# Designs tried in a protein design chat: miniprotein binders against o13629. Part 41

Target 1, 363 residues: o13629
Amino acid sequence: MLEAVTNPKSSLATFSKQLNGLLQAKVVVCKSVNPYFNLALENYLYENSTAKHCLLLYTNSPSVIIGRNQNPWVEANVKLCRDNFVNIIRRKSGGGTVFHDFGNLNYSVLMNREEFSHTENASIMIQALRNLGVHARLNQRHDIVLAQSQRKISGSAYKISRNRCYHHGTMLLNSDLEGVREYLRSPSTGILSKGVSSTRSPVSNTKLLKAEFIKQVISCFLLHKSHSTTTKPLSKPRASSKRLYDIEPKSVITLEQNDLLGVPSILKAVNELQSWEWTFGQTPSFKQHLESTELSVSMDISVVHGRLEKVIFSTPNATLEHELSSIPWTGLCYESGFANTFLISGIHSKEAISILKWISDSI
Below, E stands for the ipSAE of ESMFold2; O stands for the ipSAE of OpenDDE; V2 stands for 0.75 times the mean of E and O plus 0.25 times the DockQ between their complexes.

## First folded at step 17 (miniprotein)

Design f06 (at its last look DockQ between E and O 0.56; V2 from the best seeds 0.00; counts 0 for: pae O 6.4 > 1.5)
Fold by ESMFold2, look of step 17:
Structure f06 (fold): chain B 363 residues (1-363), chain A 119 residues (1-119)
Amino acid sequence: as target 1 above (363 residues)
Amino acid sequence: SYEETVRKLEEAIREAKESGDPEELARALLYLAFALERMGDWDEAVRMLQDAIQTARDIGDKEMQAVALAALGLAYERLGDLQRAMDYLEQAIRVAEQTNDEQLIELIKYLLEWVKRYQ
């Protein structure tokens, strides 16, 4: 495979040629494991690639990737992720929540809108799997599953705009399946959300070597797209018009994050994806009801743009109710432990302290 | 609103520096940090708390020093720096134990255990 040059002494003319080569590439294999960079690169290619079809392949360090309109406190254990250096990232496409780690491969096919097919990319992936001895099929939910066990090995999502689209997904090769279960199991209760919920399926690894799978995916993709560009019906095409070693090497670029230092639109996109306001602040409005029989209290929370809008307490003790309602809840970031600073920022009754601890233990 | 609270506390900080009132300076820095933390501006809260801790130490206010250290630990937990969070909460406990405020000691110990929840 071709490898992009990491040369800090490159001239402006050389940098421009490297960018033009990237934007004309039919396949980009990105070596970065930075999920913010990889998602930003996908968007950059979506907006700027001049190839009719472009395949992007990448792997992320451990990350929970939530869909555009999902609620992270419903879909994941946010504090567990934070405590264990697992990223939580909202992507630009719709659909459900997935876990990425070093044992899966992510793929994204960028194309013009009129060329979008719900099943085309799945068929390419299934062919690559079959070439490596893995028997898989597309199910009714458009997931790729193992033929024998029916366990899911790949899910996908898409983004369709007026002119362009991308269809992207995951392929489970040797992922930490405990991580998929553990980080995606939210401890939260009482949330009433209008966000999109995930439908969870049993998952399995294919056990394929990543390098071998990448080679097969590239070969199948390029052969499939080459067949589609046949220009004349003068004679019947043979069953296969290309072999693996007929592939144009310059159509495949290997990219590292340092190759794109100084591209302003990528840096801007990385910063946006890293922001609290994007991942958590773009959460659809939701409500939460919490109740403690032991403390004889209930709490109703309204959350808008990731911040508390209203908090209502109900308790038989009117003095306590007034005390709790006097706390400035409105505008507070919704996060695990959001009540913690109130425990040390004033004088509260012992009953109010007990309730503040309960809130901290419950959210 | 928290935005208005921040502006009022920034004004109080300027006035305390101008008048040479370190007790009011420490108080205003600490409450500014609480407002910033609650708004989700955790990096800026850390900066304010570093100043609040030093000012509280300079005036010998052990209770305020302990509260500021505990708040700093909580800000680091929000930033995902669990090791610093635990270290500052442990420091806060040691300073609080030099006071007569038994409830503050108990609350900071609770916060340390809360930070360690998934350890």
Scores: ipSAE 0.797, ipTM 0.941, lowest interface PAE 0.7, mean pLDDT 86
Fold by OpenDDE base, look of step 17:
Structure f06 (fold): chain B 363 residues (1-363), chain A 119 residues (1-119)
Amino acid sequence: as target 1 above (363 residues)
Amino acid sequence: SYEETVRKLEEAIREAKESGDPEELARALLYLAFALERMGDWDEAVRMLQDAIQTARDIGDKEMQAVALAALGLAYERLGDLQRAMDYLEQAIRVAEQTNDEQLIELIKYLLEWVKRYQ
């Protein structure tokens, strides 16, 4: 039995060569639908890519992606998301909340800060759409909209640092637009948040095939970025019929999640993105007023770092108010069902239990 | 503070062990678990709830056993182990049904339905 001594140096050298190939790639197509991995990969490429321009393309499983300074309980139906296995993820970029599903394509253009252009990256997407018979334009908000209906088909956000930037966005192909509306509609009332609120716009699907759109985006990106290196304004738009076959094979990398599971910085970023403390604990401070006329109770909540700082009850029954106020609310995570921890104690009056159920159903 | 509450409950657990009062021990373990959960120490809460369940079983306190099993189910929900959460809530219902406490049975059934909705 020849023990194949897998020389650990050869595996490390192969892995290093693959990683260097990834960091030099002009286009990365990720096949993983894991949203935590895809956002971790985007951050990894942002920090480590040596390419002048890198296009990342990926699709996520059903996920609500909130901006860095947003309140998930304002921007989404957190309960409905949990009930339907829809991930809630806080991204490291600013901007509004977006929904991702299998019918959406995400793009990220990573570049040097000096080369940052909203219009340039949008023009690549608009050209790709045009090549497939979809007429789109950039609006004043830098959203890509259908030329006729003005409906949003692509939202965008960006991050700019000292040396690097990225411009990322969605492209609605065949997304569940009703599901999008439901998951992005918070049922929560009475919230006064310091968070950034999303601006909602009417959306539409392009109805394009994902594979065909990816091919067009890659082609348009590589063609556009190949011409930007030539300083001379070439006067005539020669439709240089450079076809996809003229692209250096090493310029486009296809990646699966398994290819990068050994990268500690990616794993750390995945774990951070999955953490409660990142997702919910990074929520800007807010207050909420809740009232039930049926139960004759009001509740004022102060929430800091996604945890209860202060809870105040008001009821006509002083004994009930004292009972509810005796519960050690401070430090509890503001999450669906946190009141359930107190329901099991059996120590509460029927009236207090009814109120605790109401709280559990209202937040 | 929660830290002071934890310290007092740890002292109560020690005193209950020294006095040989298993009822007070089970209660103190349960309250310590709830304090630890509030602090976000879910893994330690699980350990304290397991000890509370065993202590309650040893004394035949079915009510305390059902409460501690339900609390353990919720602790596993917080840890993201929804299967264990349901399994312990279902065990809690079976134990609670032996108490004839309709209110406790209804509450634990409500918790199970709540966990099932988030699956």
Scores: ipSAE 0.021, ipTM 0.352, lowest interface PAE 6.4, mean pLDDT 82
ESMFold2 (binder alone), look of step 17: mean pLDDT 87; pTM 0.875

Design f07 (at its last look DockQ between E and O 0.22; V2 from the best seeds 0.00; counts 0 for: pae O 2.5 > 1.5)
Fold by OpenDDE base, look of step 17:
Structure f07 (fold): chain B 363 residues (1-363), chain A 120 residues (1-120)
Amino acid sequence: as target 1 above (363 residues)
Amino acid sequence: SYEETVRKLEEAIREAKESGDPEELARALLYLAFALQRMGDWDEAVRMLQDAIQTARDIGDKEMQAVALAALGLAYERLGDLQRAMDYLEQAIRVAEQTNDEQLIELIKYLLEWVKRYLE
């Protein structure tokens, strides 16, 4: 029995070499569909990549991605997402809420702050689309839209720090556009939020094959970034096909989730992104007013860090108002706080239970 | 205040232990756990709920046992132990099914589904 003494130094050296390769890569294609991993990878590359320009490409499983300062209960149907196993994730970038699925491609261009351009990275995507016969343009909101219909095919957001930035966006290939509408439609009423609201725009699919679009994006990106280093005005458009062969194969890395499970900073970022405190606890403060004419009750809620700060009931029945107000609401999580009150339902009147059900259905 | 409520419940627990009233003890432990959960003291709430479950079991109060098990499940959800959260909610359902309280069974089933859907 040859005990393969896996020399821990050789495994560490191999891992270090792979990690250094990743950090120097010009293009990273992630095959993982885990949205927490992909967003953690994006943050990891943002913080650690030594490449002047890095393009990350990935696809997520069905997920609602909210902006850093958004309210999930305003931006999405949280219940419907939960019921359909659609992840709700708060990203570290600003901007509006987007839906991701298997029919969407995400791109992220990571660069130095000095090289940040709203138009440059979009031009690469527009050129890739054009090479596949899709005519698109950049609009005034820096969204990529179809030239004819003006329908949005790519949303974008930015993160700019002191030294680094990224420009990331979606590309709708063959996404479930009806699912997008349903998951992004909050049923919640009466919410007064301090959060940033999303601007909705008509969307469309490009109907492109993902693998072909990825190839074009990589090609256009590498060609564009190779020319930006040469100050000489490129004369005549030489046929684009021949220069693809001069791309060092080491510049493009393909990753699976398993390749980076040993990186503590990625695991920490995954755990942060999965946490209730990040997703919901980072929600800007809001108030909600609910009223039921049928139950003759109104409720005013104050929510801070996704937790109930104050709940006020008003009803013509003083005994019922006292009963509902006697429930210690403060500190309960907004969604689960009302569900937790059912644990003490053996103590509540039928009328109070009916109101608690109504609240649970209305939030 | 919550602090005053906690103090009163701690006193009620002491009095119930001294008088040998296990029903009042189980109730006071459960209410203290609920107060502690609301204060965000999940670890102390878990201890009080474990004692409440045992006391409720010893007196044969299946309703209180089911409620305390469900509350313990939710406390573990807050602590990030999702497996224990589901396990205790499932135990709560099994105990509640022995009470024939359809409303209690429905409510605990709803909580289990809510936890499962939130965690997947």
Scores: ipSAE 0.049, ipTM 0.575, lowest interface PAE 2.5, mean pLDDT 84
Fold by ESMFold2, look of step 17:
Formats: structure tokens, sequence, C-alpha cells
Structure f07 (fold): chain B 363 residues (1-363), chain A 120 residues (1-120)
């Protein structure tokens, strides 16, 4: 990288050739644990790869990944995630909420639409598992489950467009399955959501070593996608790669986030995925009913594009009802603690303060 | 609605700077920061709150200083910086304790505990 700064023209030509090699790769193993980068890279390869099939493998730091049409306030404890550096990210594919951590391996197979198959990639994963002594099968929901216990070890989702698609999923190797439950347990009540709800199955770890599973997945993938009469695989997995230049003429590369520093379309995708407008603002419209018998109040909220549209209070105290309704709720971001700034702005009755605290405690 | 509030407050800030009215400047900056926070412009709210805190300090308004510090803590909590959030809320409590506003002290203490609700 210092070399690039001191000799820009030579470094630019080298980078262009390395990037072209990436776009022809059959397998990409990404060492970054940054979920925003990894999902942006998936989209970049989805849009730009010239390989007939491309397998992307990566692991994310602790993250809650919600489906395209889900409600994060139904699927997760948003404040708990934020407080513990657990990312919340809306992905571009449909389906339910999953948790990623360092014990999870993510796989994504990118292909042309005419090559799409619901079961083909699952069969590859099942073969890799079998080769390592794990007996698994595909169930009716297209989850991979352990044959004996029927506990889920892999779920997947798809993104399909006119010309291109990807099939991506998780493989539970050594994830913290018990410790993660609280991130996915929403504290919110009374939400009537138009979003897709998760169907949560009992899960298990395979206990496989990640490096060994990666080798088997790559081997099974390459054999399946490029079968020939040769006595050897078309390519061997690489143990590591310090630079992108190692991918020519080889079809398997290992890369890190800094290898793609400054690719404009990746940076743009990262910024979108990080935005509030994407993860929370794209939430399908929903309503919420909150009720406190102790405070003799109820609150009905309509939320559109992640913002409060309408708020109605019901209480036998007409003066209090008027006071609460005079607060400028409309346009406020729906967020954990959205009533908090009202507690310290202006003067409120003790009864209104109690209700504002109750609202803050209810999300 | 909030966009109209922001425009009016930006004009009030300009007027207060031209007239040299630091009390109105501090008030307008604080209210602008609240509006920005409620609209989801948390980074811009942080910038306005930094100015509001300094202006409130310059005029000796301890209640406004405490409110602005507490708002800054809430903005950092939303931005995912729990350590700064707690630090600013603790500062807000110390400044509020230099006033006789018992309700403000208790509210900022509530906000600190709310920020810490999942800390183990």
Amino acid sequence: as target 1 above (363 residues)
Amino acid sequence: SYEETVRKLEEAIREAKESGDPEELARALLYLAFALQRMGDWDEAVRMLQDAIQTARDIGDKEMQAVALAALGLAYERLGDLQRAMDYLEQAIRVAEQTNDEQLIELIKYLLEWVKRYLE
C-alpha cells in the first residue's frame, strides 16, 4: 500500500489486473469480519463477477442480520445489541432474522439466474458435512438439520433478479447459541407488524473446525460445479493470500478488506448498509399498542418508514391527555428511548414525566 | 414540521449572533439540537450541543448546561458510544447538582440508569 502511494501509475495498473482476477474467481475467502463490508462485497461480486458460479465464504463479528422485509423492533433487542457492539443489519434478501458470530461460517453462491437451484447448494454443504462425519439432511423448509436430532445447523435465503441471483446461508460451527438468545428476544410488546416474522427452530453447532470445513466446502463446490475427466481438482484451495495478484490464473483467492480499499461501489454499498434509513427506515409500516394499568393510560402509535406518524393517548385525566398530545410526536424517529429528550426539554407535570419514563421503558 | 422548526431556529441563531445575545443563542442552539435529535440527525445534533454547552457555560446558566450535557449523552448513546454517553450524563448530573432543580437532577439520573439498563 505504501508502494501505491509512491508510484501511482504502476500501482493502478497492478490493482486493475488484481481486481479483474477477483471478478473471475470461482471461490473467494474473505478474512474481514466487518459485516457491512462482507455484505457489500457479496453485492459487488453478485453484480460484477464473470465466473459462472462464485462461492464467497466469510465470518462476521457479532451481528443480528434481519431480512429485507422484517421489523427489527419485533426481531431483536435493539438497545441490547447497540450496548454490546452487536450490529443490526438489514440484508437485501428476504427471510428471517439470524445471528452471526465468530463461530458461524457464511456462504454465498453467486450465479446467473438460469443456473439457480433451491437444493443444489444445500447438497454441496451436506456432502462437505458428510465428509467430516456429520450426518445432515435438508428439511421441508430447506434448512439443513442434523439427521439424528433434527436441530437446525444451517438456514439460507435467496436474492433473484432478471439476470443474476445468489443463494446464501449460515453454517453453525461453534457459535454461542445460548448467549445470543437475549439479542433476539425483543422487549417490545403490542406491535402489530406488516413485516415478515421469523420462524425460529431449535439450533445446534456442528462442532467442526472452521478451517477443515472451509477446505471441504471448497473441494465439494469445485468438484460439483466443474466436474471433468481429470484425476485432480481443477484448483486447490489457497491457505492464505497476501495480495490479489495471487488469483491469476488460479480460481481460489483469499482477500482482506484493505485489498479493496477505495473501490467506489463497495464504499457506497457499505454506507447504505450502515445508514439508519436502510436498516430502520425500510421497516414495513406498523402499529403498537402500549398500556399501563398502574398509570391508567394507553398509547397507540402508527409508524411509517421508521417514523411516528400518529400517536393517540387514552386516559381518564383530560388535562393529562391534552398535555401528552401536545408533545410533537409526529416525525420522530422510532427508536429505543425516543421519549427521552422530552423528559429534559420544557416543563411537564409529574404525571406526564411518569408516562414518558414508562414509554422509554417499554421499547 | 421538524424541518420548519429547524429553519426557524437557524434564523434565531443568526439573529442572536448578530445582536450579541448569548442567552438567546444558547437557547436556540439547544432547541435546534433537540429537533435534530428527534429527526435522526444525531451527528449534527452533537455539533450543535457542543456549541450550546460552551455558550451556556459562558453565560453561567447551569440548568441549561446540564440539559445540554444530558442531551449530548443521549446522542452518543444513539450513536453507539456508550462510554461517552455515560461520561456526559455523569457530567450533567454534577452540573445539575449545582442548581436547586431537584426534578432535573432526578431526571438526568433516570436517563443515566436508562442508558445503563443492559450493562452487566
Scores: ipSAE 0.802, ipTM 0.940, lowest interface PAE 0.7, mean pLDDT 86
ESMFold2 (binder alone), look of step 17: mean pLDDT 86; pTM 0.855

Design f08 (at its last look DockQ between E and O 0.18; V2 from the best seeds 0.00; counts 0 for: pae O 2.1 > 1.5)
Fold by OpenDDE base, look of step 17:
Structure f08 (fold): chain B 363 residues (1-363), chain A 119 residues (1-119)
Amino acid sequence: as target 1 above (363 residues)
Amino acid sequence: SYEETVRKLEEAIREAKESGDPEELARALLYLAFALQRMGDWDEAVRMLQDAIQTARDIGDKEMQAVALAALGQAYERLGDLQRAMDYLEQAIRVAEQTNDEQLIELIKYLLEWVKRYQ
């Protein structure tokens, strides 16, 4: 039995060649629906891609994606997201909160800073939509909207560094627009946040097939970026019927979910994106006032890094106020901290337990 | 102050050890762990919770054992060890199910589901 000594050098060389192929790719289609992996991949390509232009395409499982400086408890129904296994992820880019699901396509155009254009990348998407009979336009907010209804079909954000940038966005194909509204509606009241608030706009689906739209986006992207390298203003728009067949097969890479899990920087980025400290601990400081007329109680909360800094109770019952204030709130996580207080409930009065329950239902 | 509370709980632990009162010892260890967690001393809180779990087991206090196991699970969650967090929360549920305290069981199940959703 010849034990095939898998030469570790041959596996490393194959992996290195595949990785170099990825870093040189003009188009990357990720089949993973893991949002942590897809965002980690986007960041990895942003940092390491050697391609002049790289288009990343992916879809996420149901996920609320918050901006770098947003408050999740203001931007989303965190409890409802949890109850429905909807991920909450803080991205490294700025901008507003978006919902991703299986009916949404995400795109990211990675390029050199000098080539950054909101209008150029949007024009590629608008042309792809037009080729499928969907009439869209860019609005003043750089959102892609349906030409007739003015409803948003694509939101965008960007990150610009010294040498590199990306322009990423959503494309609503067949997304659950009702679920989107519920997950993005915070039940929390009385929050004064230093975080950036999202601007909401009426949304619609394009009702396009994902596979057809992907093909059109790839085609339009490759055609557009092939012409930008020719310095001469080509006078006539020759509809150069360069069929999808003239695309160098090596320029388009498809990734599976298990691809690149061996890359330490991707794993580190996945772990960072999954961490409580990144998702919730990076929340800008906020205050919340809560009041129950039925329980004759008010509460003032200060939250720093997603943890309780200060909690102040006010109630006509001095004994109850002392009991509630004796609970050492400081350092508890804003959401899980109240649940932890119920682990100590065997020591509390019925009135205090009722107030703790009210707090848990109100945050 | 938290420091004064810690000092009083350390004294209560000493007195409970000297008197041979394991119930007061388990309680004082649990409260000390909670005080330490609030001070951000998670490693010392883990040690106190381990001692509280053992003491609660030795006296047969299943409620205190379940609470201390759940608190240990949360300490590991805060330390970033989600696997140990789940393991101790699952153990806490199994112990809590023996108390017939539906509220405690529901709470620990909620905490476990919470950890599982962020893995």
Scores: ipSAE 0.030, ipTM 0.557, lowest interface PAE 2.1, mean pLDDT 84
Fold by ESMFold2, look of step 17:
Structure f08 (fold): chain B 363 residues (1-363), chain A 119 residues (1-119)
Amino acid sequence: as target 1 above (363 residues)
Amino acid sequence: SYEETVRKLEEAIREAKESGDPEELARALLYLAFALQRMGDWDEAVRMLQDAIQTARDIGDKEMQAVALAALGQAYERLGDLQRAMDYLEQAIRVAEQTNDEQLIELIKYLLEWVKRYQ
């Protein structure tokens, strides 16, 4: 919500100064756990930050985050997530599906396109880990893994435009690694999709304290970027790297969600990310084949923009085939249990009811 | 299309209100709600179902009342409000048990079990 709407005594001059400070910040630590806000904030900084390099740090409440071109019904158990208050969110960047929870820290480095490096930001994270006694390495897929076990503790993805990019990733500190398997285990079968598939790896927690890891990441980031800073003519040149305790505290901003309620583009982005049309409707077109030997039936579905486009049944029972094909499938939202809407809305044969239940149990 | 179906049912609702035909009104509201749910307009479906339930109750149509209550439970399940979904499905079962429609009772019980699958 806009700050002016919720706090009529607030000064527009104060809000403008806060926003200007944010857009110049080298480090932003966001205290919100709202994943829709945090992803919207990342995109806002990506589009509007004036800092050469900006590090954003945040944590999300339990969420399944799918990549821009992924199929959520392939990557996750959608009904399980909804029933247990686990968000499913399509992000703006490409790549595979990840799980976020309170034991995970997210980092995002925003920079000019010409400065992008697959390895540079990972080296910053690895140094922060090493300073806290965790030995890690970057693997061939640009995941950060523990040196001994080779188990993944961080994955990353990126978004690039003509001028700016961000490279963002996860760091597993004390996440619920057992719980995540169930949310990412889709019950769906027979889906043929042109969407991007996830490559999943064994994971582990570092068990680091979040506050200590944040401190180390900030220190390592600021030290690393100080080596690339060009001295301006009016400033006194420094020949050596800045010592950790010499890093200016004002280059780090801590942010809460209420600080940005007055930014319309963030509100618009939050609303888009929350919409069914974005997370599910932007799914690349796909087909699905389902069959039951017990019921002697198969079903072929094509799905476009998250809605059933065509449905074809095959069964030896021609009367049943006609009955099922007469159901108005076209335009129906593709969703877990979508056949349930037909069970009580009309009169069906016992055989058709059995098929409708089978469809609901299969999707 | 579902959009065309919605337009026709909205007109049917207006006509039923003008003619004072509460049985047709309840039927049109219920079918409108099903069309809205199938399009993914679950919030609007909830509004239509609340009217359908009241109209069905006013005319004493227990079967329609049970179907509307069950559909309301389905809408809340799609909205992620599992507690309300179960509450309305349980209400639907109690109303359906006051009828002789054994198939309806069994179907609503199946819907309740489906909602509870991960509980």
Scores: ipSAE 0.755, ipTM 0.922, lowest interface PAE 0.9, mean pLDDT 86
ESMFold2 (binder alone), look of step 17: mean pLDDT 88; pTM 0.887

## First folded at step 18 (miniprotein)

Design g01 (at its last look DockQ between E and O 0.04; V2 from the best seeds 0.00; counts 0 for: pae O 14.2 > 1.5, placed apart)
Fold by ESMFold2, look of step 18:
Formats: C-alpha cells, sequence, structure tokens
Structure g01 (fold): chain B 363 residues (1-363), chain A 119 residues (1-119)
C-alpha cells in the first residue's frame, strides 16, 4: 500500500500524462492564489505549451506586481506592503505596476508570435463583459474602461520572443480599490531612476461574480479561437451560455500548485521569483537625493542591484560629516529601515543620531 | 568587505567557544548578526541573535542583551513578522530599563515607534 503510493514508475506515468495534458490544454484554470507559482506557471506554459492558443486564468493573494524594468521604491509603498503581508513581485513582462487581490482575475493568453495582436484578446474580454451586462471599450493605452465612467477595469502587458508570446492582464471584479491606491503610492522622494514609470488611471470594479465571469471568458475565448478557422457567419443570440455547456471539458484543465511540484523548471522559477535578488536586485541602477533644512544636511545615495554603492553626506559640520561617512553604508540592501541597526550598533553623537533617525523616516 | 568581516567574526566565534570566553562569544555573535542583517541574510541573523541573547543573559550583560533583543526585533520587521518585531523590541526596552543607559532606552523606544509606523 505504501509501496504503491511511493512507486516511482506508477507515479511517473500519471505525472507524465498530466503534464502532457497540461501542455496541450486550450484553457488552464489555476486554483492556486500563490503569485510566485502562478507567474512561474505562466512562464512554463509560455515556454512549453504546444497548444496554438492557451488561456491561463488565475487569482493572486494580495500582491504588488511590478514590471520587469521598474523601480519598486518608486512604484509602491514597500514598508506598507511588508507590514500588511502584501507580496511585492517583479514579473518577467514589461509595463507598469499593478495590484492584485482576491477580487481581481488575471488572464494570460499564450500564443505563437505571428498571431500576436494588441487588441484581439481585449475584444474577447469586452465580449465576455458585454454578455454579463457590462459595457466597456478599449482606450488608446489598450486599457479596458467602462464606457460610461471611463474608469479603468483592466490593464495588460505582454512578452514577445522569436516564436512565442503572451498577452496578460487584470480584470477588476471586486478588488479593494483603496488598497490599489495606497499600496501603489510610493512615499519615496528624490529618486532619479531610469526605470519605467507607471501611468496611473482612475479604477473601478465591474462587480461581476468571478465564477460567472470565468465561464464567459472561457466560452468567448474558445468560440473566438475556433471561429478564426470558419468562413461562414454564425448566429449568436446568446451563444456563450449555450456553447459553455457544449464546450469540451477535456480542453479545460483545472490545476492546483501540488500537481506540478515535481517539475524542476517550475520550482526553479518559483525560487527565483521569491528571491530578493530578483524583485529588488534587478532594479535598474538609481540615485536618490534627500535634504533636511532643519538638520542642515543632504544625502546622496547611489544604488546598484538594489544595494547601496555610495553614500555622500554634505553638512557644514565637518566633524559630523566625517562621522556619518565612516559608517559602512556600502553593500547594504536598499530598503525601508536599512539605517536602523546603526542606531543600536555603536556610539554616535546626538547630531548623528538625529540624522540616522531622519534617514530611517525618509526611506 | 562584508565577506571578510563575516569570516573574521565566524573565526572569532570558534575561538571564543574553544577558549571558553562567553563575553567574546556574545559580542562576536551580535556583531555577526549585524553584518548578516546588513547584507540581507535575516534568517541567519535571527539564529545568531537567539544565541547572542542567551549568552548575554548567561553573563549578566543587560546592555548587550537589550541590544541583541532590539536587533532581533529589527530582523523580524525586515522578515515581515511585525508581531514578533514589536514583541522583541518591547522585551528589549524592559531589559534596557534595568540599565543606566538612558540613550539606549530612548533609541529602542524610537525603533518600536518606527516599526509601528503603518499601524
Amino acid sequence: as target 1 above (363 residues)
Amino acid sequence: SYEETVRKLEEAIREAKESGDPEELARALLYLAFALERMGDFDEAVRMLQDAIQTARDIGDKEMQAVALAALGLAYERLGDLQRAMDYLEQAIRVAEQTNDERLIELIKYLLEWVKKYQ
């Protein structure tokens, strides 16, 4: 009994069949809310799926997702996220920073490069919304907005390579819109960065039930992709509801994180995405200038791979300037609170203590 | 630079254990923990601080014990465990109040307020 459970040949055959089915699936609905796993799964399907088109649907626990070339300290309130168990994750696609939570649905369409379209998948999403009574349109930034209010309900980004690409985006169903505003509002000042900046737009929820929206998205996606091979017009009074029940369940796979624990490339991708070196260490180099008129001091910081490279203080008090410059700043992780240990690790003048507190309050 | 510091501190820890010098052991553990925390190795810093706290307690060094407890609180804040961070900083304050080091007491109280910033 235990031997049957641990028999590698039996488990390997089942695992291989599940994996083959996944790589051929037209729709994958992932039940995991782990953003590290979900992004790793997206990349795995991007690299390995044999389906002409594959739709991946997932929801993440509260997370700030930054674009490949963004600066998290410009785009988000990092300490607020840390204090409230909100993940900060760098994704592999470009574009701006977004907030995900349980009220948001993520979609990703994996396809061959020659089939890439900035607008095709948005049209599918808009049709699914229309079928549920939500009237939306695509704007010039390729965001989906509500027709009446013009408020954004979906943003997207893409990754394009020689053979494959994906187009992924959000759909705000019942997200915490206050959280979107607060977590994405950086308190940082004085940062000079070459990173990509986000374009912020007013947002709204569609207030749709997630299960109903998922059904409509799947139906519209499968009908749209099958329709691309037909030359005859189709009658469509409410084809989505009828076609959903008629759609082959075998082409739609529901997946859990435990189903893929044995795939080495997924495990490697999860570990990379979880690492500080990926999310913060891959930040484009930047500089920061901070100034306190009250304390008569300025500080110039250069940051490379998320670590302090150089810190220069300027103050009329030469003794104080020397004291501050003698602190071993180089190599520290750039993060809220990086100066805090210096407050308790040595003896400093009253003036230096005040400046260390100012640094801790400013970054 | 930090790699050299870590290696020297690891050697100091081994030497202090061999010679039976608990004052030097506690100091080396604490300094190693600071170096680890500054490099972003918070999990290992926590382990070193737990040893430093116990060693400082065993030798009766209240100031070192308070500093190690405060550093442990800061490490947990960096790990995102706000509840433990506040608990250890509060413990650090209580130990520091058993000393005459008014500056240390005020600094640890400041750190507790800083940890609570978004609470």
Scores: ipSAE 0.740, ipTM 0.910, lowest interface PAE 0.8, mean pLDDT 86
Fold by OpenDDE base, look of step 18:
Structure g01 (fold): chain B 363 residues (1-363), chain A 119 residues (1-119)
Amino acid sequence: as target 1 above (363 residues)
Amino acid sequence: SYEETVRKLEEAIREAKESGDPEELARALLYLAFALERMGDFDEAVRMLQDAIQTARDIGDKEMQAVALAALGLAYERLGDLQRAMDYLEQAIRVAEQTNDERLIELIKYLLEWVKKYQ
């Protein structure tokens, strides 16, 4: 980036050439572990890639990735994620919630809509696993599972538009499976959500080395896509040992975060993915009922766009009910609103503070 | 590297805890938070900033408290929680107003306006 400042025309030409190379790449290996950048890059390639097929490979730092129409407070322990620096990100694809970490590899195959196949990309991954001695199969849910244990090693989701699509998924190599259990376990009770619920399945690691698995995935992908362009029925499987060396070196790009931070559309996508309005504000409307027998209180919450629409208290103490109901709940963020009420409301009643604490501990 | 900076700041935090220097602790926590924010570890930044705010409060350092609150607001902005971002920036302004540091007050007001513009 610093050298780009000294000669803007040559740097722009070089950057434009690099960007064009990226947009034409058959394989993109991102080295960034920033989940916002990686998802922004996926979206950027989805929108701008001119390649017939583009394979994106990346790994995220510890992150809970929720589906486009999911409720984070149902799908994850939001508090525990915050308390452990686990990013919560709403992806632009459908499907269920997944945990990403350094032990997980993400793949995304970006293609034209007409070329969309649930099974093709999974077959490439299964072949790559087989080449490394891991026997896997596709199940009825389009998850990749270990053949023996039937444990899930790869989940997938997709996005389909008019002209373009992507099919993306996880591959558990050496992931923290305990983190997968803890971060994906919501403590929240009494939620009636309109969001899509995740189906949980027993998971396992493949225990493969990431670098070797990446090499196999790239090889299998490029080999598979090279055969799909030849309309001639290949009669005999000539083991054309087309060595990995006959792949045009321009077809595989390795990318770092710093290479694209100057792209305005990527920055915009990063900012969108980081935004509360995207992450939490896009939460489908839900209601929650909470009750404390100890405090003799119940509450009914309506949440719209991740903000409180209505809060109703019920307690035998009419003064306390009035005090609690006097708080300007409407418009407060669901997760922060209760904590902020301690600071903003000027409530000094011990009973009200105890209830506000209970609420904060219960959501 | 940012990783090396984080490591050095973690060491500084440890040393400040061992020495019982709350000022150095609050500063190290603040700088760690900024390093973590730059790495995209916003939630770690949030915790470190919360610790910095508490430490600054405990020692009565209103300037550090205001800066840490403003930084917490920005960390939440980066996390996208614009409501918390505004709330902490507003709190930072209120604390900064007690310091009579006009530049600090102006800066935090600007940050609040910036966050409000992206709402």
Scores: ipSAE 0.000, ipTM 0.205, lowest interface PAE 14.2, mean pLDDT 82
ESMFold2 (binder alone), look of step 18: mean pLDDT 88; pTM 0.881

